# Designs tried in a protein design chat: VHH binders against O-glycoside alpha-1,2-mannosyltransferase homolog 6 (omh6). Part 2

Target 1, 298 residues: O-glycoside alpha-1,2-mannosyltransferase homolog 6 (omh6), of Schizosaccharomyces pombe (q9p4x2)
Amino acid sequence: MYFLILFSSNAELGEVLRTMRSVEDRFNKRFHYPWTFYGMDEFTEYFMSTTSTIASGHCEYGTKGITYTNHLQFILTISYLVHWDLSQVKPLVENNRLYQQRADALAQENLSYVYSPLFHSFQDWVVRSLLYHPQLEYDYVWRIEPGLKLVCEEKKDIFSTFKDSDIVFTNHVCERKHSGIYAMEEAIEEYKILNTQGDFSNIWVYSNNYTYCKYWPFNEILSLKQIRHNQTYTNLINYLLGSGGTYYHRWTESDILSAAFGVLRARANHMESVGFFLNDDVHYCPETIPYTGRCACL

## First folded at step 3 (VHH)

Design s17 (from d7 with Y110F; framework vhh_enristomig)
Fold by ESMFold2-Fast, scan of step 3:
Structure s17 (fold): chain B 298 residues (1-298), chain A 123 residues (1-123)
Amino acid sequence: as target 1 above (298 residues)
Amino acid sequence: EVQLLESGGGEVQPGGSLRLSCAASGFTFSHYYISWYRQAPGKQREWVSTITSGGNTNYAESVKGRFTISRDNAKNTLYLQMSSLRAEDTAVYYCAADTPYFGELSYRSFDYWGQGTLVTVKP
């Protein structure tokens, strides 16, 4: 029922192995929870062999192999496997004037990756995978980003702090709003015209005219059972994905999920007990250290 | 626009050597992880090697000890020196640029793919 999940590629194997060693040493060697590795391309035998050697639990490997129907022929149920492929995405955006105009505007707002169809595809792919991929039929997943290091020995079962009513258990991050975030707020206001369930007055953890706070996706536990089996969540998230906002507004996976959780008043908790570093740029040290032990925070 | 252009492919006999090049434009090359992949007819794309922005290298087991990846940041160019070539090395070779994720302060790859260059190993 409980899985550690990593979205990754063959090229990231070095970062994956370093992250796994940290997580296994600090936590998972005690609990033997399974790992799921999910990639936009097939994993090599070397990737699978190397990662499975480090893991104390079972390992599973998956790719973006989801079935979808051509929306223009929906009533005819024509469908095919969705393979993430730059050649499928690039022609749709390279010569699209709206994409270029939006990318130019967002670049002037000092945002990274605004011209990257691969970055935009990755955001879309992660969200769709969490909603629909058949290999991710688990109750809870602990999403861990390559490059993450646990900095304190974790003797407690982190999953045991997650309650059945909780949707997400993570930290939050606050950023300045860019034009794409205002576009998401507008898209959600348009959604409410067709749908009355939810609170559309403030969709973020916190926001004002210039700042918004969202759930940080790189060390988080998600209730897949609550998300996947609740049509209200899946309808709203599909609406946002279907808008193309990952491409035209540089929406991230965190933007989409945080907005949906906010609209639907999902119960969320702050992950206060887990200390971590991410690529030496981000660190979180627990406000209190409930046990004396090895912590690289102090 | 991010662009990657591979060159240097051709025909070579078993045991021979080739050097592939990948010319990059449209991004700050020195900041990126760059990788070589290959695809033989009728098979899936296979990862071959990666070089990090700092110059650290990783190789697939099938090519380890025979291939050397390197980069020239001044020329925005990636290289793959292939030695002791085997019939099974016959494939179209692609380079890919992996970008760090800055907005959420995460370090990960988002592959940009080149057009490929054909390598044929035949007696």
Scores: ipSAE 0.006, ipTM 0.193, lowest interface PAE 9.4, mean pLDDT 74

Design s2 (from d7 with L105Y; framework vhh_enristomig)
Fold by ESMFold2-Fast, scan of step 3:
Structure s2 (fold): chain B 298 residues (1-298), chain A 123 residues (1-123)
Amino acid sequence: as target 1 above (298 residues)
Amino acid sequence: EVQLLESGGGEVQPGGSLRLSCAASGFTFSHYYISWYRQAPGKQREWVSTITSGGNTNYAESVKGRFTISRDNAKNTLYLQMSSLRAEDTAVYYCAADTPYFGEYSYRSYDYWGQGTLVTVKP
């Protein structure tokens, strides 16, 4: 089964509706794929009624609801995501000193709220949801970010371009390496000492000393089947999550998943013909305009 | 394009002094928290000092009282005045810019790094 997924909150309803209109108009009105909305908190009736009105397919709504096979792992997961503070987290990597020093610097300016446990918890929750959320029983999901707008009409079924062996279908983005990325590279160097599966020389799509390129999660088709049922992926991702690097190094969903996909040589296709904007700041216009659709890249 | 360019490194004897500079371009320098980090051969990169957008400073315990961080927003430049240098201070020194605000749903929250400048304290 094929599924459109959107991680969001009630506060983002306006951007959600804009994104849905774009995706429906350019693609989903033809195919009627279902939408799922996931939030760390419950969605209001207003959110559910307004999104259902726009969608051409069925809409489903879920909260964090992560489960494991035993009660203790479930308790630890909920505690880690919801009830953490620095004193309650036991990092595997010795870098909590850096986080505390940054937090202290912000506190001096009365800006300590800016190093947000909610942001860190959200990134961790999204990755854990992709691995374990019980309502994500589907073979493939199209991960769509609030604020995304499709600029080309796509008349073909995008899911049909995804081969059974492919794990991800997306674009990539290149950024300057921040301190946390060096920490992730070190964590993976430590991981490889006891784990020989993978190519640790090719952790990113491309990198040098100061630049890295990664898979971009905000317009991305993922094989949940390949991710969830491959113990090598789940072991590496859980190792990274267990380090607390989301909290201490500001690792994002895309950092963690891209590193795992790169190390394990995930087969990837790029969305070369699909154009998009994100929050009017980031855009991708195809080099070749699709023969079966209109584009509005201007 | 965001760029940070360090300068001022070199060879110095124990007890000597050096002044490092970091020239910034491509972002609104005055809004950022700016830090110095260093990496000695075969070791992990470690934090040295941070100066906030408001000018408040923090230091790693190993450099307190010996190093002074400062900024000139008009010149988009960060400084590190190093005194009483020790063999243990030998490292490549990096400038890093960190936004004090990142949104809950934005992947665009990230630090910027320079190319580094080498400081060698000969015993």
Scores: ipSAE 0.000, ipTM 0.144, lowest interface PAE 12.7, mean pLDDT 70

Design s20 (from d7 with D98E; framework vhh_enristomig)
Fold by ESMFold2-Fast, scan of step 3:
Structure s20 (fold): chain B 298 residues (1-298), chain A 123 residues (1-123)
Amino acid sequence: as target 1 above (298 residues)
Amino acid sequence: EVQLLESGGGEVQPGGSLRLSCAASGFTFSHYYISWYRQAPGKQREWVSTITSGGNTNYAESVKGRFTISRDNAKNTLYLQMSSLRAEDTAVYYCAAETPYFGELSYRSYDYWGQGTLVTVKP
């Protein structure tokens, strides 16, 4: 199955509707792929009614309505539920010296989300949902961030360009390394010493001492069947999540997934033909324009 | 347009109680996670408590059992009932309306902050 997926909340409804209108107009009105909305809290009737009105395909809404069919899925489901609940976030303890010490250090590095436990729990929750949410049993998903707009007509099926051996199909972003990124590099080195031996110098798309480049999570096609059913991927990602690095080191969804893809040499492809902008901050106009479509790149 | 206004701070003796309020306007209050943060003199900001849009509550360990967060969606108001106050609770208390969504390149939150209200626990 092929799904368009958004991680969102009731507060982002306006951005969700704008994104849906763009995606439907430029692409999905031709293909009628279903939309799936995942939130940390339950969606309102108004959210569900308005999104269903715009969608050309079926809409699904997921939060804590979880079903399991076997012992392993039950264990994974419990893990997922625990991390959805903010009470399980260790850094929220006031006397946690590690959380506060690293918050103070990272504030000196001009990291914008240093003091937000909600942001850290959201990053953890998104990664766990991609790996473990029982309702998210799809072969491929197109993860679209609320606020994204497509700026080109996409006349062909985007999913048809994704090969079975591809794990992710997306763009790259480069950022300054903060101290938490060095911590992730060390954590992965320790993981490989304990579990496997090998060179992991290619952990990122590109890096040097100051800069690292990673896969951009806000407009990506993911092979959930490859990610979820490959024990090597799930073991490494679970190790990273279990370390509390989303909280202590401020790792994001993109950091964790990109590092895992790099270490395990996952096949990734660049989404060069898809033009977009995100909240007027990030703009991408493809050099190659689809023959059946035109771009409004401004 | 968007505004959060804290009130209810003041001076109190150890063991006393205070009720803080945060009045919100300019956004759909009921849809947001609303949190209390505090900043003591010479210290960094720290999280105190969060109430979700669904009404679930979470507390920092140091205030658990002493503080109660609640919300009134009809009045667009957040409350923090503080009891058994200690000298260590002395701080400026801030109300924040937050979403779990962070869609910017820099991963900045869509959050709104108040100006703060001072709580002083005098020995």
Scores: ipSAE 0.155, ipTM 0.576, lowest interface PAE 5.8, mean pLDDT 75

Design s22 (from d7 with Y101R; framework vhh_enristomig)
Fold by ESMFold2-Fast, scan of step 3:
Structure s22 (fold): chain B 298 residues (1-298), chain A 123 residues (1-123)
Amino acid sequence: as target 1 above (298 residues)
Amino acid sequence: EVQLLESGGGEVQPGGSLRLSCAASGFTFSHYYISWYRQAPGKQREWVSTITSGGNTNYAESVKGRFTISRDNAKNTLYLQMSSLRAEDTAVYYCAADTPRFGELSYRSYDYWGQGTLVTVKP
């Protein structure tokens, strides 16, 4: 089955509603796929009632370790199979001095959020949720970031373009390498010592000494079925998460998942027909629009 | 219009206690994660403690067992109860409000910072 998912919070309701209106208008009003909203805290009744009003499909709501539905009734399901607790995160519990020293170094490289355990915890939580959350037993998810606006009419079912061997439909973004990215490259080299599966010579979409390109997580379709049921993906991602690199090296969810997809040679396809704006920061207007209506990219 | 105003700092002897407050206005306080940070002379800011919108708390190892963070959503106020104070706790203490999600490519910041309150632990 197919779901649209957002990781969000009550404070972001305005952005969520604007994003939902765009996605419903451009795509989902034709297909009625359900929405799933994941937060680190419980959503309010106001959040649930307003989002459910806009959605053309049903809505589900989840938080770390707890999931509930809100189409007609609020059904709370407590999951103890997988839970996330910041107090269990090794870097913050065992060595605050190391965290501070590395944060200071990363700040000198002009990186944002280097002193934010909340930012680092969010990255860790999103990756663990995609891998292990019991209610995300879906075949495919379309990950949509609050603030995203679709700008092209999508008349074709984007999910139907997925092949059995495909892992991800996505866009890519290129950034300057910082010391944390070199640390990830080193961690993956260390992983090779104990593991022979994967192509460790080519871990990014593109890379040189100064720049790396990774899969962009804020408008992508993932085959959770392929990722979750492949122990090789699970082992590599757990190795990276277990290193504390989200805290010590400011690794993002995008860094971790993109590296794993690269090492394991996941079949990836570009979402060429899906035009979007993410707030005022990132825009993509298709040069060709083979299976869409008009785009508002003027 | 978003404002955070810290208070309660002062001079205290080692082993003493202080309670810091942070008064918030201009946003829906109950929906935000609120944190205490501190900056000692000559150092960059260090995270001290966070309380989630749901009330869950987390602490830096250096303060665990000595500091207690709490919030009063009816008063839009964050607290930090500090006990067993040490010379190394001397710093300007800041409160900050944020959401749990951060756009990696966004230049907008949801981080709101106060002006700080000075805590001095003297022997």
Scores: ipSAE 0.065, ipTM 0.520, lowest interface PAE 6.3, mean pLDDT 76

Design s23 (from d7 with Y107R; framework vhh_enristomig)
Fold by ESMFold2-Fast, scan of step 3:
Structure s23 (fold): chain B 298 residues (1-298), chain A 123 residues (1-123)
Amino acid sequence: as target 1 above (298 residues)
Amino acid sequence: EVQLLESGGGEVQPGGSLRLSCAASGFTFSHYYISWYRQAPGKQREWVSTITSGGNTNYAESVKGRFTISRDNAKNTLYLQMSSLRAEDTAVYYCAADTPYFGELSRRSYDYWGQGTLVTVKP
C-alpha cells in the first residue's frame, strides 16, 4: 500500500511536488501511506529532501531494476534480465531489421513513439520487471502521474475499501485499433487455446471491430500480490511479452495490463469518489460527492 | 521555450566525413537523453544514436563503428561525428530531446524536436 510516482528527470520535481500536495491534502494526511519514487535519472538530495518534507508517510527512492543505459543497451539488459537463457535472444541485426519494418508500418498508421526503443523497453520493464520487483513488499500500489491533482476530499481509506480488487480504475480511454492491437488479440486467442485449464473472458473493457477501450494508467490502484504471486497472470504476461510485442507491435503497459485483466476476469472496481485533473486536460468529477466529502471540480 | 537547432549538414562523397551539431536552449540540457534520428527521402524516421545524461552512448547497427555521438553540457550542444559515409546515409538528420519515461498518453515524449539538417552523400 503505497503511492508510486514514475518520472523521467529531476526537472519534473515541481510537478511531483504539486501532485503530492494535492494527494496529501485530500487523502493521505489521514492515513500516512508511503511514497515510492522511480525515475530513470538518479535522485538529487534536493529532490529527496523536498518530497520527504511534503509527505505525511515515509518516502522511498528506488532506481533498482532500472538500467541507466542507452536505447540498445537498455533493450539488451531488459531481455537478459527476463530471459536468462541466451538461446531465446535473437541476433541484433535481425531484431533491428524487423523492428524498423514494424516501426515504419506503425508510423503509416499515425502512431506515436514508434521509433523509440526506449519507449518500447520501458513498457516491457514496467509490466515484467517493476511490478514484479523482489524488493517491493507492499500488497497494493496507487500509481499517480506527475501533474495530477486530486480535487475531492477523501475520508475513507481507499486501500481498505478496495482490498479485494485486482484493479481500481478512475478512467477508461478508447482508441482506434491499429495493426499491433489485432496482433495482441491473435496472441491472446492463441494463449487461450494453449491453456485449457484457465477461466478466460473478453479482452477489452469494451471493443468492436475498429475500437478498443482500456484502463487509463495514470491514476489507478493495482494489487501487486494478485499480479506477482498469481502464476496465471505471470504466465500470460510472459507469453505476451516473450514474443517482443512491445517492440514489434508497440504494445503499451496500459494495453498489456488491460488485456490481461480482461482475459483473466480480474476484479475491477471504479474509484468513483476520487475526482481529479491532469494538467487541466483530463478531469473527472464524482456524482456521489455528498457521501465522500467536499469537491472543487470547477 | 524549448529549441533545438541542427547544423553541419552538406554534401560529401562516399567515404567522407561530416560533423553535425545540435544547439539546445530552454531546458536543462544536462538532465536529458538526447538522440539523433534521420529520415531518408521517401522513408519514415529511424533512430540513429542516443547519449544519456551520464554520457553513455548507443547506436543503430547500421551506423555502429562509423558514427560517434558526444555532448558538451557546458555549451548545451550535442554532436554527431560521421565517418566512412555511404549513399544510404543520405537523409535529413534530426536532434531530439528525450526523457527515459514514456507513457503513451503522457506529455513527456518527443515534444522537443529540431528542424533538421540535410546530409547528402553523392559520388
Scores: ipSAE 0.134, ipTM 0.564, lowest interface PAE 5.0, mean pLDDT 74

Design s24 (from d7 with H31R; framework vhh_enristomig)
Fold by ESMFold2-Fast, scan of step 3:
Structure s24 (fold): chain B 298 residues (1-298), chain A 123 residues (1-123)
Amino acid sequence: as target 1 above (298 residues)
Amino acid sequence: EVQLLESGGGEVQPGGSLRLSCAASGFTFSRYYISWYRQAPGKQREWVSTITSGGNTNYAESVKGRFTISRDNAKNTLYLQMSSLRAEDTAVYYCAADTPYFGELSYRSYDYWGQGTLVTVKP
């Protein structure tokens, strides 16, 4: 079972609608896969009615910890509830001198969002919701960021290119290593000492002493089936989440998942056929035949 | 282009009240979670309060019940109503565009911060 997912809010409705129109036009109008919208706030009737009008498949809406649908008759039959609250972060960020010292150090490295409990809790919530949310019937998810615009006609079912051994289809992003990334590398070494599984010699797509490359989460297909049913992946990801590194080291969901996939040598493929723009600043246009004849990159 | 400008700080006696404002320009204010942070003299910066794009509010334990965050999307302005002020509330107060979602700021790897406004609670 396959679905498309956006983490979003009522305020982003305009960008959500534009993203949905491009995805529907280029791909989903042929396959009718369901959309799932996750937000920290409840979605308005206006958000739900406008998104469901554009979607060629079913739409489902979830807030942090709660899943519901615009088809009210099904809500009473199936009730899925996973509760997660910002109160989980209070012991980690409030009245915590270590958190404040770490945040100040990371701020000196020009890192964004180092003081934001919302940013930290969102990273943790995304990873946990993808691994453990009650939508366990879905085998694969295509995560799409509001503001993303597909620019290539995709006549093939992208999900059908996934082999049983594949865990992620995505693009790569490279960033400067900050002190939190060195801390993750240390945490992985500690995990290695306590365990015998995996190849811990290189945990990133690419890295050197100053730069690391990871899987870009804003246009990404994940095999939930491979991640959720593989105890080794779930154990490593839970170890990383349990360290508090999301708060103390400003680890993002991309950092956590990329490190886990790298340690366990997960099979990853590039989304070579999927051309896109994100907010007109980040773009990828397929250069390899037969892709180029199906793209409008200008 | 993107600017956040705090105002409303000043000197006040313990138990007094102040209202801080943060005027935003150069981005779609209504889409953002906006937060107040503060930095006391000789101390580290700490989170004070956040208001979501939907209007839901969250507060640090130290200010809960005394401070109220609000927003006016038509005026692109964030407010912090402070009451029952204590000596410990003395700090420079900053507003910041803060989002748990990857929206128009995320690909730039930037927080948008104001320059701050000083609040001094004098005994």
Scores: ipSAE 0.261, ipTM 0.642, lowest interface PAE 4.8, mean pLDDT 76

Design s25 (from d7 with Y33W; framework vhh_enristomig)
Fold by ESMFold2-Fast, scan of step 3:
Structure s25 (fold): chain B 298 residues (1-298), chain A 123 residues (1-123)
Amino acid sequence: as target 1 above (298 residues)
Amino acid sequence: EVQLLESGGGEVQPGGSLRLSCAASGFTFSHYWISWYRQAPGKQREWVSTITSGGNTNYAESVKGRFTISRDNAKNTLYLQMSSLRAEDTAVYYCAADTPYFGELSYRSYDYWGQGTLVTVKP
């Protein structure tokens, strides 16, 4: 089963509608794949009504979260989901000197959101939702960020084209290594002591002493079947989540997933024919454009 | 431009009460999650409370039962009602609007902070 997935909130409705119109016009009006919208709070009736009007497939809306009570790794046996709220992250941030000390150090490295429990919990929530949300029993999801715009007509079924991939990416992002990234590399070395499966010498798409490159998460297809039902992936990702590194080291969803894909040698393919813009800041235009004259690609 | 302006701070004795306000402009206030943070002298900034766009509230354990966060979407204003104040509550209190874009790697991501308002609980 194939789904278009979008993590969003009511405040982003305008960007969501613009993104949906682009994706529907360029691709989905031919295939009618469903849209799934996930938010950390409930979507309004207005959000649901307006998005379902644009979609050529059906729309589903999820706000249920995952319950956990501490930053230590524990066995998550989910017999039910509760509506997500910030009370679930209190042990990780409240009266926690390590959290405060790490936030200060990362602030000196000019990182944004270092004091934001909401930002940290969102990163954690996205990864845990991809691993464990009972309603995400899909083979593949195409993750689309609000503000993304497809700029070339795509007539082939992208999901079918890449059915043998673990990840289908549209971009790599390269960032300066902050102290939290060195901490992830150390955490993976610690994990290696008791777990020998994987290539622990090659974590990132590319790295040196100061730079690391990872999969850009805002236009990508993920094999949920692989990351949910392959215990090697699930164990490594859970180890990273259980360390509290999204809170103590400001790890993002992309940091965690890209590291796991690198260590476990994921089958990665480039979605090279898909042209896109994200809020006019990032753009990718395919060199070989099968739909010349149908692209809004400059 | 996005602006958050805190007010209502001042000096109070232990056990007293204060109501802080945060006036917001330059964005659709009703659609954002808005939080209170504080920074005590010689300490780092810490989270105090959040209210979601839907009105759901969460509190740091140190203030739960004593502080109440609320919002008035018609006035684009966030409130923090503080009661049973302790010396440990002495801090500059900041209003922060959490971005709906949820990712620094998105070129849309940004942080919005106010200038702060000082609360002094004197023994």
Scores: ipSAE 0.014, ipTM 0.388, lowest interface PAE 7.3, mean pLDDT 77

Design s26 (from d7 with Y33F; framework vhh_enristomig)
Fold by ESMFold2-Fast, scan of step 3:
Structure s26 (fold): chain B 298 residues (1-298), chain A 123 residues (1-123)
Amino acid sequence: as target 1 above (298 residues)
Amino acid sequence: EVQLLESGGGEVQPGGSLRLSCAASGFTFSHYFISWYRQAPGKQREWVSTITSGGNTNYAESVKGRFTISRDNAKNTLYLQMSSLRAEDTAVYYCAADTPYFGELSYRSYDYWGQGTLVTVKP
């Protein structure tokens, strides 16, 4: 099963509606894939009624199963269901001083998002939702960010085209390599040493001495089978989440998932035909416009 | 248009108290996480405190136990009660309205910032 997913809030309804209109017009009105909306807070009746009116498929709504203060209880709860090793988990709440000290250091390394506990909690929550949320029992998810607009008509079923991929990406984000990325590399090497199961890559393919490139998370298709039901992926991602690196090293959704896909040699494919804009920040127009499609990016 | 207006700053002696306010308009205030940030001369922006749409609060270690963040959804106003002020608290204080769903490349476009209010702690 395939669906489109937005992690969003009531405050973003305007952006959500604009995104949905473009995606429905350019793609989904032909295929009627369901939309799933996940929020840290409950969605209003107004949010649900307006989004359902635009969608050509069914709409599902979910909320957080984990809070900023309930991280340890959540991981303890899931441990008996998945036989997860609790000894690898670090409590997030006990080390607030380290969070503050690393904020200043990372800001000196030119990271702009280092000062927002809200942003870091959101990153942790998104990854955990992809792994564990009870309502996310699908084969593939098309992760779409509020503010994204599809600007070229796509008549092909993109899910069918890429059904054997572990990840389908539209872009890469490259930033200056910072101490948090080195910490992730160390955490992955520690995980390899502590775990004798699985065939791990010895090649770190997404970083060099000066830059770190990762899959852009705001327009991509992810195999939930690999993230949720392949123990090699699940155990590694869970280990990274349990380290608290989202808070201490400012790891994002993109950092964690891209690292796992890189280390485990995922089948990654580029969705080259999909034209899009994300607000005023990112614009991509395909080099070749499909013969039977229309584009609004020229 | 989204607008945030900070007020309540001024000069105060060490150990003194100030109450900052942030009046919000142009959006549904109760749906947003609202934060206080500060920037001292020649230094980078520092997060001070956040209150969620549900009322949960978080504080930077440097202000914990001295500052209290609160909100009044009926008045669309955020507050920061500051006590036991120190010379190192001298900064321009900014109110920011955030959604929890920041895009990594569009982080700034989801933030609404006020003009700031200056707090000076003089000996």
Scores: ipSAE 0.012, ipTM 0.335, lowest interface PAE 8.7, mean pLDDT 74

Design s27 (from d7 with N56Y; framework vhh_enristomig)
Fold by ESMFold2-Fast, scan of step 3:
Structure s27 (fold): chain B 298 residues (1-298), chain A 123 residues (1-123)
Amino acid sequence: as target 1 above (298 residues)
Amino acid sequence: EVQLLESGGGEVQPGGSLRLSCAASGFTFSHYYISWYRQAPGKQREWVSTITSGGYTNYAESVKGRFTISRDNAKNTLYLQMSSLRAEDTAVYYCAADTPYFGELSYRSYDYWGQGTLVTVKP
């Protein structure tokens, strides 16, 4: 089972509607795959009514965190995914000397978003939602970022084309390693020592001592079967999340998932026929690659 | 529409002072972490200073003790007081709205950039 997923908020409705119109026009009006909207806060009736009017398929709406209890693994009622609430996050980061000291160090490395508990919480929440959200009982998701526009007509079913992939990506992002990335590499090395689980030598799409490349998360298809039901993936990702590295090392969604995919040698494929823009900063137009649709790349 | 507009740049001699301003509109200014960045000719942009929504400040090592960042939430304005200016401080200075703190509905933290203001330190 396949669906389109969009992590969003009521404040982003305008961008959501523009993205949906593009995706529906270029692809989904032919296939009628459902949309799922996940937000850190409840969606308004206005958000739900306007988005459902544009969608050619069914729409589902979910919130950030609901209490999820692993009944089979733990006899104590502990939550794998707790309610993500600003009041729960504030005690971890506000007036926390370690958080402030690490944010200060990362700022000196010219890294943005280091002082934002809200940014860090969003990264953590997206990854936990992909692993544990109760409404997310599907085989594959196409993750689409608000602001994204598809610019090529896509007549083929992309899900069917790439059904055996662990990840189908549209782009890589490469950047200078900051101290938080070295911390993730150390955490993974420690995880290998503690768990004696195979060869973990390859973490990133590409890396050396100073640079690394990862999968760009804002237009990609993920196998939820691998993320949710493969214990090797879930154990590593839970170990990384449990370290607090999203807060203390400014790890992003793409840092965590790309590291797991690299270490575990995921089956990765490129969505070559899918042309897109995300605002004014990222674009891809399949000019010389064989494709089945028309493109508007002006 | 989100807009950031820098002003206050100009030409000064080494050891001089300037005060830069950044006027913000189109968002809840008091909820954002706001930063100054600079870009010298032929170089990449570098971070200079950040002030959080709560007023906590941090500075690049190269400007500590010489620059002071501050904000006026009633006027939706960010300031950078620069003193003891050096030739190496010559750059276009940019204001950036970095991230909302707690209380905003948007959690994506898209950064917004101004057009910049030129500071030239001439001997």
Scores: ipSAE 0.149, ipTM 0.597, lowest interface PAE 5.0, mean pLDDT 79

